# Ledger of designs, part 138: VHH binders against o26223

Target 1, 191 residues: o26223
Amino acid sequence: MKLLWTSQHIKVTVHIDGKVSKMDVLEAIKTRRSIRKYQDREVPEELIDKILDAAMCGPSAVDERPWHFIVVRNREMLEKIPEVHPYGAMVKDAPVAIIVCCDSSLEKIPGFWVQDCSIASQNILLAAHSLGLGAVWTGVYPLEDRVEGIRRLFSIPEHVIPFSVIPLGYPAENPGTRDLFDPDRIHLEKW
Below, E stands for the ipSAE of ESMFold2; O stands for the ipSAE of OpenDDE; V2 stands for 0.75 times the mean of E and O plus 0.25 times the DockQ between their complexes.

## First folded at step 9 (VHH)

Design s23 (framework vhh_lunsekimig_d3)
Fold by ESMFold2-Fast, scan of step 9:
Structure s23 (fold): chain B 191 residues (1-191), chain A 121 residues (1-121)
Amino acid sequence: as target 1 above (191 residues)
Amino acid sequence: EVQLVESGGGVVQPGGSLRLSCAASGFTFSDYALYWYRQAAGIERELIASISRGGYTNYVDSVKGRFTISRDNSENTMYLQMNSLRAEDTGLYYCARGPFESYIDYYFDYWGQGTLVTVSS
């Protein structure tokens, strides 16, 4: 643990342009798509830091904020993810993946950690999109074999539950846009 | 009426090849990601291969390098070319349609009836 903590204090500072994204929140929500094909191009650490900052800003039940994140850049480790997650084959082609986890010791109210980690996962997808990246949420929880496979692969303690694996990178596909507004699903004042 | 119909299964010796087809009708084929699943005796139904709207392909490690998934949007057909077949490839192969934005790979809105592949001497 002390060695892991020491590593957390190592900062790589990259000088970047101070420009903020011009994409507004509604545009980001409406135009975000799942991306499974990535350019062979490195994602700067600063962008990952911004994405994780956004992930931690979501609401959580009783403000328990039970989320922990593993950032995986090591090619050998990325290539092992499909062994325990068949749908995660695209992960080995991504420059980086984020594993969203729940630390059950931080849970204040039973069962709501699933919603908390879902919110964190969606924030990762939206933040990545707003920064010009593509990402996809690949499900882990509640599939027991995937949960235990990811746990063993990344040395995750038994009190921590891997929730999702999110590969990300600069997009090499454009699935287009969707028109999903359905007024029949909106009820005014009563059902 | 949405339909998925598999064909091309059969009996083949180890090391042989088969080409499976999944013919689709009743929807805009090019708008959907498509999947090949396999159900072998004693094993849960597992994703073997997938192909996205944009043509991105995924394979389970046990078939990578041996199987090739492809799609022909003009013919509304998805294919699975299976080479260097092994006894463990024996099973029912299912074509499935899944939403591109699904965050879970086992949730599908339509399945075919399956086609049997038997690899034996």
Scores: ipSAE 0.297, ipTM 0.693, lowest interface PAE 1.9, mean pLDDT 85

Design s24 (framework vhh_lunsekimig_d3)
Fold by ESMFold2-Fast, scan of step 9:
Structure s24 (fold): chain B 191 residues (1-191), chain A 121 residues (1-121)
Amino acid sequence: as target 1 above (191 residues)
Amino acid sequence: EVQLVESGGGVVQPGGSLRLSCAASGFTFSSYALYWYRQAAGIERELIAYISSGGWTNYVDSVKGRFTISRDNSENTMYLQMNSLRAEDTGLYYCARGPFESYIDYYFDYWGQGTLVTVSS
């Protein structure tokens, strides 16, 4: 957890408690749900900073950490996302979205950036949930038309690949929790 | 066994109306979000409308104001009321259960067989 002050203040690298629901890691993982309906409430910049800090803490292939993030709050830009991402209709109504990108110039071994950006995307979902927000991962990569559509909308350079679009906000729905444990998928010692 | 069965498709003139139904069995209907998808020839399946277990709805822009999704939990049935139909609405319409936790919304673990809607003069 970090506190980010205004441009005239330095970023404080200390942990600040008190704003989260205090769920443990297993509870957060098991109760996180995709949220597609949001309250008409602004998400504070401090919470976005905490989410992005968590996003960057995932494991990465040979520690290449190729992720970059675009934070979108502009209503006109959010309204254009569904035009290039047909399954991202919920983004229009979100107060903010995060676009997870890979900077290919940071890639140390080819191909593993997909796992790196997947890890970052999941960390955004978990961190948002832990802070009382709801979010959903809407897929961009590897769908070429969606990748190029998002690139053009946000002036993303050719060497940077948009990976996912994650709208988030205070949840206006509660889908409940799923019981997904399936022991038939666990094999002891051999297949 | 999970089953989803669409009905209500047919041939209709531009400006006409159709009501599609999706009858579900084999799961706790009221606990699941439900979706209508459309597939035109040679094109990826497109999400048309969504309804959550709590009744929240969402629509793709091309159908907003013309289509209405609804559900009847007592009858285990979801509906799509389609008004002011256009030639571009022609396609095979599928209902689907989930994927709640999919980051790629046009692939589902449970699909109906589809019902064909043709808007033609």
Scores: ipSAE 0.277, ipTM 0.668, lowest interface PAE 1.8, mean pLDDT 84

Design s25 (framework vhh_lunsekimig_d3)
Fold by ESMFold2-Fast, scan of step 9:
Structure s25 (fold): chain B 191 residues (1-191), chain A 121 residues (1-121)
Amino acid sequence: as target 1 above (191 residues)
Amino acid sequence: EVQLVESGGGVVQPGGSLRLSCAASGFTFSSYALYWYRQAAGIERELIASISSGGYTDYVDSVKGRFTISRDNSENTMYLQMNSLRAEDTGLYYCARGPFESYISYYFDYWGQGTLVTVSS
């Protein structure tokens, strides 16, 4: 038994300083962009809890659900991430970051944890977007130096693999969208 | 057609200044992150400076405080202001466009032909 103390022990609400965006699923998928510039504004715990709830609702190989999450709000720790992740400079300016990890002891089918953690990472991005936040997936696995650096920085045990670092906050940029549909990649009945 | 054209290189004395320009066409400039790379003699090609679509900037330590990257979305142009130039800054400078969306920043395609900067004494 482990003690879990999350927002489930508190009545979840959206405060006046919080915002919930209303988008249908297709709109959310098509309009989500990587956001690397954030307002100097805290993200409420209630919104982080909703995002992590969504992250855990994705499918996983044989329902193994190997994901674990580290929520980082400590400024000194956020400022150290760029030292071990060369393209993670924006993380130091984010109010919060989520590190998606795989607990290999929960893996039932070798190798499928990558897909599982990818699904969790994408759900974090979509949930954040739907709640009026911006986020970006900064890749860790399978780059050995980044994996080792993040593991060392956050005291992650040997059987746990850091997969991605996702800073998030209220967006201070709006990069716009593109039409990415390519019918040449669709084959009917045969290649 | 996507085009990136660098200009502003030249020969300059140590301690001098140069302003590089990267003129872009054929894409929605404001939606992309942009980068300056340098290929210097005796060193691997390296990322010198970056600017996100939202204006977030980053620099390699060797140029921090001396170089300033900026963008003008109305003119579809990115700049690199280079001050206090040193012999080690000599090289070909390339501008590059980042991917529209990526969960890993590891490889970038170079779109420009490069502009030569020579710091001679």
Scores: ipSAE 0.364, ipTM 0.669, lowest interface PAE 2.1, mean pLDDT 86

Design s26 (framework vhh_lunsekimig_d3)
Fold by OpenDDE, second read of step 10:
Structure s26 (fold): chain B 191 residues (1-191), chain A 121 residues (1-121)
Amino acid sequence: as target 1 above (191 residues)
Amino acid sequence: EVQLVESGGGVVQPGGSLRLSCAASGFTFSSYALYWYRQAAGIERELIASISSGGYTNYVDSVKGRFTISRDNSENTMYLQMNSLRAEDTGLYYCARGPWESYITYYFDYWGQGTLVTVSS
């Protein structure tokens, strides 16, 4: 086994056979951080498949499952993303990015696609983390300049809405842990 | 209320040292990344150093090897140790709170008022 990332709070271990140890779901949620620095290391296709599988396991409104995923590994394309996405600078340094999109023609109830794609995006982040990868959610929708920029760059049809760009890679940083629990945000029975 | 207050600025000769502090209050200090920016007269504010909630640090090339960013979570304070100061280091130094590795200023949600550092012979 090789230890990929070590901290007191986040430890990712990869087995000799390339398999990653299972991470508890609560651990994954609590220890996940946005990762914007990546190792010069390719991400195996198997891991991307697992991540995409997870992305499609989330609930959606009336099971509409409107999501599509563009997997980007082309270096030139990755380097172009920051041109249309100012907060996407780290994408150029990632070995791969997933663009989460909504096919509006699959939407059954108006507006819920945002929730659906958010769930898919979050599952990508959690799955990536559980597999020893780092990722970050860079928002595209609802900013029109980013939406249209990504649309043009990847020739996305008009009925398909780019929602998020998620670069992934083996992490080259350690953001540490966060305690985001706030009891003031919890209301019992009523506000 | 979230507050960031910088201190430690002053006048120093080239080659000298200063230690800046950023005292934070009104939020869970240990949960946030913090940043040092500086702004020289007539130029845009620039990011110079960052530290994650977990203590991971980054520096711009112009300050690498000379500046050290650190934090004391028990004191809710971030520091910037500046050694081998140069004239070009002169400026108003700001601390900011925001997402990890934010390089665009509008993504920071809180800023201090700044502390002035003047490097002059």
Scores: ipSAE 0.000, ipTM 0.214, lowest interface PAE 13.9, mean pLDDT 87
Fold by ESMFold2-Fast, scan of step 9:
Structure s26 (fold): chain B 191 residues (1-191), chain A 121 residues (1-121)
Amino acid sequence: as target 1 above (191 residues)
Amino acid sequence: EVQLVESGGGVVQPGGSLRLSCAASGFTFSSYALYWYRQAAGIERELIASISSGGYTNYVDSVKGRFTISRDNSENTMYLQMNSLRAEDTGLYYCARGPWESYITYYFDYWGQGTLVTVSS
């Protein structure tokens, strides 16, 4: 991955021959974009392991860490996801998807699992980007039809709640980067 | 203030072509991702095509190779060129403005009124 300046305010990231240039944390956060087009190329298991390790390192409410992950590589299963998640059509074209789940039996404080699984989902996106992959968070919870559809499709037990589906792969598109800093949203000492 | 206005719908025979337009006003057009949705009788509204602010496009499989989404930032207009139309393409076509970075897939803050496409025998 190399950074190229295309204008005074815009950077373009380039992924080169399966190798990625070292990226610092702030750069990863600022240049990550949702990616919905993927190369027809497998993602090595070692990269998925690194992504999931990073996902589990996020903070959680009272350290409950309620997340579980399903890694889906089976093409027939990926092709069925749009049937229960119609806005997830890009998932069937991805080489792999990660389903972030909450195991409610691990919940120590009611309701905070949503923030916990959000943190895990964002860490997956950032880790994937830092490793030269593209990914997109497709929401499942709290849309009941999507929750139950994903549960049935992947044999998820009733005490486990599917939270998000994150397809990922080597990117086949580049939407550029964003400049979102808004100082009017920062209040010093009081509102 | 934000307006999206679709046009170009109509009745066409199977195998025919139509070009839909979405005229936008009230926002910085070049800064937004834009989408075409279709709602057919008896099925949920579905995303069929998208185009990012950078011009990158996505399509559902059923329309790949047949439909082409494009944008003209100087005219504040998005287009959908529809070729080789089939009966199942019949429906109301909506354009939408939404954030590329939505984690709730295709959650939108504004929709157009829709334009009807009928593919008849």
Scores: ipSAE 0.408, ipTM 0.747, lowest interface PAE 1.3, mean pLDDT 85

Design s27 (framework vhh_lunsekimig_d3)
Fold by ESMFold2-Fast, scan of step 9:
Formats: sequence, structure tokens, C-alpha cells
Structure s27 (fold): chain B 191 residues (1-191), chain A 120 residues (1-120)
Amino acid sequence: as target 1 above (191 residues)
Amino acid sequence: EVQLVESGGGVVQPGGSLRLSCAASGFTFSSYALYWYRQAAGIERELIASIRSGGYTNYVDSVKGRFTISRDNSENTMYLQMNSLRAEDTGLYYCARGPFESYIDYFDYWGQGTLVTVSS
């Protein structure tokens, strides 16, 4: 195959809008919006892996890192989430959801797992946004009925606490720009 | 109960005008920012215009200079004046009120939408 070596450089097509936008951290924080409408388009495993990597990079009290994650792609299971989460109706239309959990056996200091799992949840939202996806945090803890409903639905053991359900996908809505800066909430030197 | 009811949609020729209304009830209207969204077949729902409680407005570039959002706090009604309408403005127009960034609760506070068709 003498021509194999001379044809080494194969042209690749470029896509007009298929590239991931590189936004700086401040831009990502300021432009992230809760997204509850998703395209009928699957999210690649590679992107979920990147999001979960980012989720685990947050600060953690005494570095306990108590978070565990359930990745839900099964349509039947996604359709059952609204039955145990009153404000999770959009989850059934998402291609995937991540359930953020606390494994209490990893807890080194009592009570700080809530902050740890909040940090992981926000990192999921920011990472998804930076990768061209939309997501929304739907709260589970500390609402007992939601905690127990999600626990039963996903066979979560008693020592593990479901914290949030985060559906995500390619956005099918554009909430636009916000202006939230409020200088009246900033106090110099004292209250 | 929170209710948002849109009206004013219809069929209009290119270059024509329509005014949409959003009648609100069940909350302190003057305290909330309100939004107009547009949904066309096969494309994402797009924020078109917003108006904050203090009257500050914002528009997507495609409608700037053509659309005007306003509110009447005494009547609990928000409006969208649409001028110089184009075929691309065709779609369902929704009035909305969030708590869009809430992580504990969310009701999709949208009306049923009002259809705007720019054609002959």
C-alpha cells in the first residue's frame, strides 16, 4: 500500500458551532442560568465524566469529600422522579440526571456535609454550563419526604443521604442576561 | 394561586403591529420582574424582553427598536408592543414569572401562550 504514507494527512471537516466555548471563571459564574428545557439529544459520557471530575474538586470540611453521585439515564427511572419530587417535573424530559449524595460513613466533622454537597452541586452546574449544557439544581435535602422518596426510588442505603437532583442536557431555552449586583448588601469594616 | 394570561396574538402581515398583554393575579405584581419568551417550532424558547420592578428593560438584539415592553402595576398587566413584524417573529409568546434560580421550589409560572403568525 504504497500510497498509504503519502495520504497520511487526511482533511477533517470543521463544524460551525460544535466547539465548546472557552469562558473564564467569572463569565461562567455570571452567565450560568437554571435550565429546565432540554433538546432531545443525548449527552456524551465524556462530558458527564468531566462534570463529575469538576464536582469532586470543590473544597470540603476537613477534606472529608463525602459526596457520591448516581448518574441516571434510564427513561423509566427519570419519569419516576417527579412522583417523589414535586418540583422535578422537568427531570422526565432530561436526557440525564445526576443525584448528589452524602455518604455519612465518610463524615469527619458533623454537619458540614451539607456545605460539601452544596459545593459539589454548584460545581456540576458551572461545569455543565462551561461545556455548553444546561442544568438545574432541584433540592432534596432537608425535605424529609423528598429524601425518603429518592432513597426508595434508587435503593440508596440508610447511611447515604440524597442531597440534590440535577437534570442536564443541551439547552432548549435561553433565559438571557441578569444584573444582580446590589451594593446595599456590602458593608465596609462593620455592619 | 399564581395566574398569567396572555392575549393579543393573531395573524398579521409583514411590517404590521400587534400588542400582547399579560394579565397577572395571585402575587404582588409590582415586586416581580416579568418576562416575555418566544417559542417557534424546532427552536429553543428564547427570552425576548424583560422588565424589572423598577421599570428597567432589556431586549434581545433581534427585537431592539421594534418591540417595547411595559408594565402597569395598577392593573397588574404587562405588555409587549410589537412593531415592524417579520416572518421570523412567528411563534408562541409566553409571559413568565420566576423563581427561575430557586433550587428548593419552582412552578413554571407561564400562561398557555398566545400565537403570533406573521404571514398573509
Scores: ipSAE 0.312, ipTM 0.723, lowest interface PAE 1.8, mean pLDDT 85

Design s28 (framework vhh_gefurulimab)
Fold by ESMFold2-Fast, scan of step 9:
Structure s28 (fold): chain B 191 residues (1-191), chain A 121 residues (1-121)
Amino acid sequence: as target 1 above (191 residues)
Amino acid sequence: EVQLVESGGGLVKPGGSLRLSCAASGFTFSSYAAAWFRQAPGKEREFVSAISSGGYTTYADSVKGRFTISRDNAKNSLYLQMNSLRAEDTAVYYCARGPFESYIDYYFDYWGQGTLVTVSS
């Protein structure tokens, strides 16, 4: 008797803080979409803590880890974000937003804080998705007017640079997807 | 080839209505955000309205309550219902494709050729 080969997809159940997750890392990466509509439900503080823990786990240039985070739940403050971020209108409808900041006093190598804060922002999006939440990265840096507006709105000191505003909540939309794999962008051995 | 083709523009009296359509082809329309922009003679291009792939809508303050953006993914079409039109709504209206995924919200990479809307007596 010969063993039969099957084309079944292998799914792995992942444990996070003792809880079973319904998706593996590759599935989370491939299925994450920007979510701009949220249910009228609070996000538990414990989930925000898990997301911020994940945000701080990314690699950082010379391990400088320049990240600071502002967690915004105050409705009045969320409603003011669109005034300084023209495409951030969805933020006022979110139960919570995270502002990713760079503390320049923690910077060990000039300029790499942008990559560091990008990594933190993406980890927030992936962690939120893995926990059943939806989020969207709304860009702040390097748009000078948005940087200055967010800084003033949240009383951010001069040595700290707001990088991104990430509203999040339980999703109330289901965006479509597409295949993003493009073999024309892969070069073997040389350009 | 990604294409966006607007239609439905024309001459209308103040207080009147028009419905603009945008036919999308060459990409999976349902997966992308889409938007309407306008440009009046001698003015810069301005944002009018946007809709996410999931149906989240945003509007410029100048058109909120008067204009309604919608999409029909089965027909690969974007619409703008314009009510209570004013002389200052006179412009060439462009539909635009938003990115599939972007950490800079609403930078638009493909644009239609535009359709002229004239609001006059």
Scores: ipSAE 0.498, ipTM 0.725, lowest interface PAE 1.6, mean pLDDT 88
Fold by OpenDDE, second read of step 10:
Structure s28 (fold): chain B 191 residues (1-191), chain A 121 residues (1-121)
Amino acid sequence: as target 1 above (191 residues)
Amino acid sequence: EVQLVESGGGLVKPGGSLRLSCAASGFTFSSYAAAWFRQAPGKEREFVSAISSGGYTTYADSVKGRFTISRDNAKNSLYLQMNSLRAEDTAVYYCARGPFESYIDYYFDYWGQGTLVTVSS
C-alpha cells in the first residue's frame, strides 16, 4: 500500500478495486497543487473516465461545450510533447496526458471557448486530485509555436485548437500546502 | 542489499545481435522502473532504453527499431535485445533502477557494474 503523501498530509488511499477516498470540493480546491513528478504506476482507465466525465460537467457559453479530449498513453508520443512544449518536460515522465482541445465549429459565440476549455482543464485538475492523482496544467494556447507543435504531433485538424496539455499520474512529490488568500484582492461594492 | 548485475556482453560483428540481461535482487523489482544506459570510452553516459513497472517502454532515437527492452518480473530480470548492431553501439551497458520511467539518469538510484559490448569487424 503505497501511501501517497499529498499536500497537508492528506493520505490518498487508492483501493485495489479502484475506489478512492472521497474528498469534498473545498478540500480539493484548497489542497490541489501542480504535480510534475509521477510514480511508475499506471493510471486505471476508470479514473481517466471519471476525470473526463468531470471535465465535461463544467459550464460553457450558451452550452456550446466545444471541448474535445485526446488521451495519450503512448510513450513515443508523450516523449515528443516536450520537443514542442518547453514547459512540458514532465510529460515524458507521466503515464498519461490529456490534451484539451476546442472544436471551433461548435462555438456559438466567438471567444468564449477559452473560458470553456479553462473550466474543463481546471475540472480535470480537481478531479485528478480528488482521486489521488497529481496533475499540472501546461498551457498551449495562445502560444502559436506550441499550438502548431501539438497540432502537428497529433494530427489535429485546423478547426480544432489545442488548448492545454495535462500530464497526470500518481504523485511522486509533495509540494506542500500554501495559503493563497489575499484580502487585498477583495473589493466591496467598488474598486 | 539492492543489487543489479548485468550479463550478456561480448564481441560481435556489425549487423550481429546480442541479448543483455540484468538480474535484480534485494528489492521488489516489479515496483520499479528499469533502464539501460551506456557509456563509450571518452563519452558521457547516455540513455538507451527504459521500461516502467507497467511495461511502458522508451528508446533513444539512436537505437529505436533495433533494440527492445523487456522485463520478467517473476525472474526479477531486465533484458535488452540488441539487433543490427553498429560500431557506434560499442560501450559499457549499465542496468539501473528508478522510481519511475525517465531519460534522466539522476532519477535512478541503483546501478549495475556494467557489461561491455564491443562491435567490431
Scores: ipSAE 0.000, ipTM 0.261, lowest interface PAE 13.0, mean pLDDT 88

Design s29 (framework vhh_gefurulimab; at its last look DockQ between E and O 0.02; V2 from the best seeds 0.00; counts 0 for: pae E 18.6 > 2, grease 32.2 > 24.2, SAP .927 > .668, placed apart)
Fold by ESMFold2-Fast, scan of step 9:
Structure s29 (fold): chain B 191 residues (1-191), chain A 121 residues (1-121)
Amino acid sequence: as target 1 above (191 residues)
Amino acid sequence: EVQLVESGGGLVKPGGSLRLSCAASGFTFSSYAAAWFRQAPGKEREFVSAISWGGYTTYADSVKGRFTISRDNAKNSLYLQMNSLRAEDTAVYYCAAGPFESYIDYYFDYWGQGTLVTVSS
């Protein structure tokens, strides 16, 4: 089938590189890309605060909201992440990284914290993009070696599970937008 | 349609050098990240190196310091400069391209047919 679903655009005003810009939500979702190369520029604390505020606004199973976040700016600590996270090689070159964690003591329903932390991780990526930053989700859970490596490196208690490591910064690369709409995956009324 | 064609493989002695090329066609190469993988006889396919749109590069520990990945978007080409070759580098080398959007490990959507590199003495 051809396009029967037209997009509704909602305008969002953001500060990008000192300038005010507008990006609608659908544009942000469709144009966000994984960014692994960053400018040698500090990310203001205000932007990190906005990103984390957005991260905590996702839906959560029985509203348990089990997420905790570690903000890492220390260069020595960022340089140690690739030692325990092979897919996180770019983290050492990022000005900042956010580690998304689950505090299992906040869990009200078993197992749904994975979806909750996935939602928080994606919100971080979208919020960063909307603010003119680039970021990439580097997976930790459920890979045991990465989970325990990150736990030890950041002194994370045993009841807290590191879920993802998300380096971010001002982008030094610009991949194009993907065209992923596949109407064959949409079934009307029945499978 | 989408095609990746490797070249430059061959027989080389230990300590020698070889440059692999990969020609991309049927798509806008500059819109994709690219990588090299290899598969040695009797072993699983392994990651060798990747390069993003802006030149972010990453290497497997086994090749770090010896191999250099590069790209030329004007020529729709990917390269792997292989120096200080060892017998353990003997493998079929595959060019790959993709959006580089996996959040867990190195994954690429498009693959070449492979080119054989034999290091022996």
Scores: ipSAE 0.761, ipTM 0.885, lowest interface PAE 0.9, mean pLDDT 90
Fold by OpenDDE, look of step 11:
Structure s29 (fold): chain B 191 residues (1-191), chain A 121 residues (1-121)
Amino acid sequence: as target 1 above (191 residues)
Amino acid sequence: EVQLVESGGGLVKPGGSLRLSCAASGFTFSSYAAAWFRQAPGKEREFVSAISWGGYTTYADSVKGRFTISRDNAKNSLYLQMNSLRAEDTAVYYCAAGPFESYIDYYFDYWGQGTLVTVSS
């Protein structure tokens, strides 16, 4: 039975005009793209609050919720991030960035914080997209040079681990949608 | 009856070494994670080290590089090799067993009575 996944071109009309597009969850997931170009437009605090709320709604190991978030709007700081993050060039062009961190003192089980912070980061991306913003996940952990760079730049305590930097803004590009479904990655019962 | 019995505690000089042992009985030790905690006088009990049923180890930052946790499932035993001991390592050391390794003592089901380690010049 060929599951004819009819690629319904979900036209994600990213309403650029700040209208919160009511995307369903599947639409948000399927149409989300990394956005690295931003308009010269400020992101309202209300949207950031919604995004952070979403970031904190993900599951975590034994509900440890180890995440912390640094919201960066200062232009000088945004411009410094690319100095310690080689693939973070777009951060200097964003009106705001969120740095996702793990407080290791909140860990209940060792090592699951990576999953926890990943979920938080992904929720930030999805929430941003659903709100008409563009964002991109720039990895910090586990690269030690990036971790230490971000740590020093933002005076992050030793027990707190910077995990990701996510610039956000109104998108100035439209990379389009892509189909990433791969049936070869699906195994039934056994590998 | 489930029992964990610690041994190997004692008086040691700073810079010295000590090996703690914990003997488990009354349950399938090999199916459990195990851990060491310690409590200094007037302080709260704190995490020292844990080892999963599969042998994955974790350590508190204060003991990393100095302490080594290990287990012998055939002997139902847990060990803590303590090197380069410091005065601040003085505490009652407790052996614990639970379903998974954790920094949180709440997640451990079984506890020993503890063994005293004193590091003093």
Scores: ipSAE 0.023, ipTM 0.367, lowest interface PAE 4.9, mean pLDDT 89
Fold by ESMFold2, look of step 11:
Structure s29 (fold): chain B 191 residues (1-191), chain A 121 residues (1-121)
Amino acid sequence: as target 1 above (191 residues)
Amino acid sequence: EVQLVESGGGLVKPGGSLRLSCAASGFTFSSYAAAWFRQAPGKEREFVSAISWGGYTTYADSVKGRFTISRDNAKNSLYLQMNSLRAEDTAVYYCAAGPFESYIDYYFDYWGQGTLVTVSS
């Protein structure tokens, strides 16, 4: 129920909300699709802030939280990404991309940073979807040529490992949902 | 009907060379990434090489410097030039195509039936 205050401060206008627009978490997970075509429309900084807040809400090994994020909006930089990251060709058409990185100096359990940054990356995808945006995870780590290319392009220090590049924007495609449930992948008690 | 048809497999001596071809039909090949995978008897299918729609190439460490992937979009064809062949290269080689260049085979929508390469004296 929405309450409106008037300048008189004596009466309250009550609005009965006809619909709650919150997306159920299971619905978000099942309906999120990789989006590779984007509208020519800027993504507000407020939405990027919300997405990065969500990215940092994920669990991490011993709470090490090794992640760092580079927000890229500059057209020249976005257009250079495919030169070192061919899988990321759609990045040049996105209004913004987020590079998920690991700061290895924050790593407390060797090697679990991959799981940590994967969790942050998936949270970015889900948060973007819930805000009406489309995104796709393009893999950088463990492909050494891509890691080195992205590190060089964005002046990333050698102790920081670029993990993924996630272009995002308002979607210009609707690929629909897919039925991916496979009961043969479920094993009870043993393999 | 979408098809990928490999050819050029056969018996070759260690140190020899062989060129595999893959003919694509039934889809817009030039808009797709393409790849070679291989599977030796009793082993999992493994990545060999990929080439993006724009021509960027990736190789498994075991074949880098010996194998060269290429494509001819005008002929809807993918190639793998295999030099300095070793017994370990014996496998069925598969052509694959998908919207993404990847080391991971589930990113490829279309697969050929395979062509056998045997490296033996």
Scores: ipSAE 0.000, ipTM 0.100, lowest interface PAE 18.6, mean pLDDT 84
OpenDDE, second read of step 10: ipSAE 0.000; ipTM 0.265
ESMFold2 (binder alone), look of step 11: mean pLDDT 87; pTM 0.886

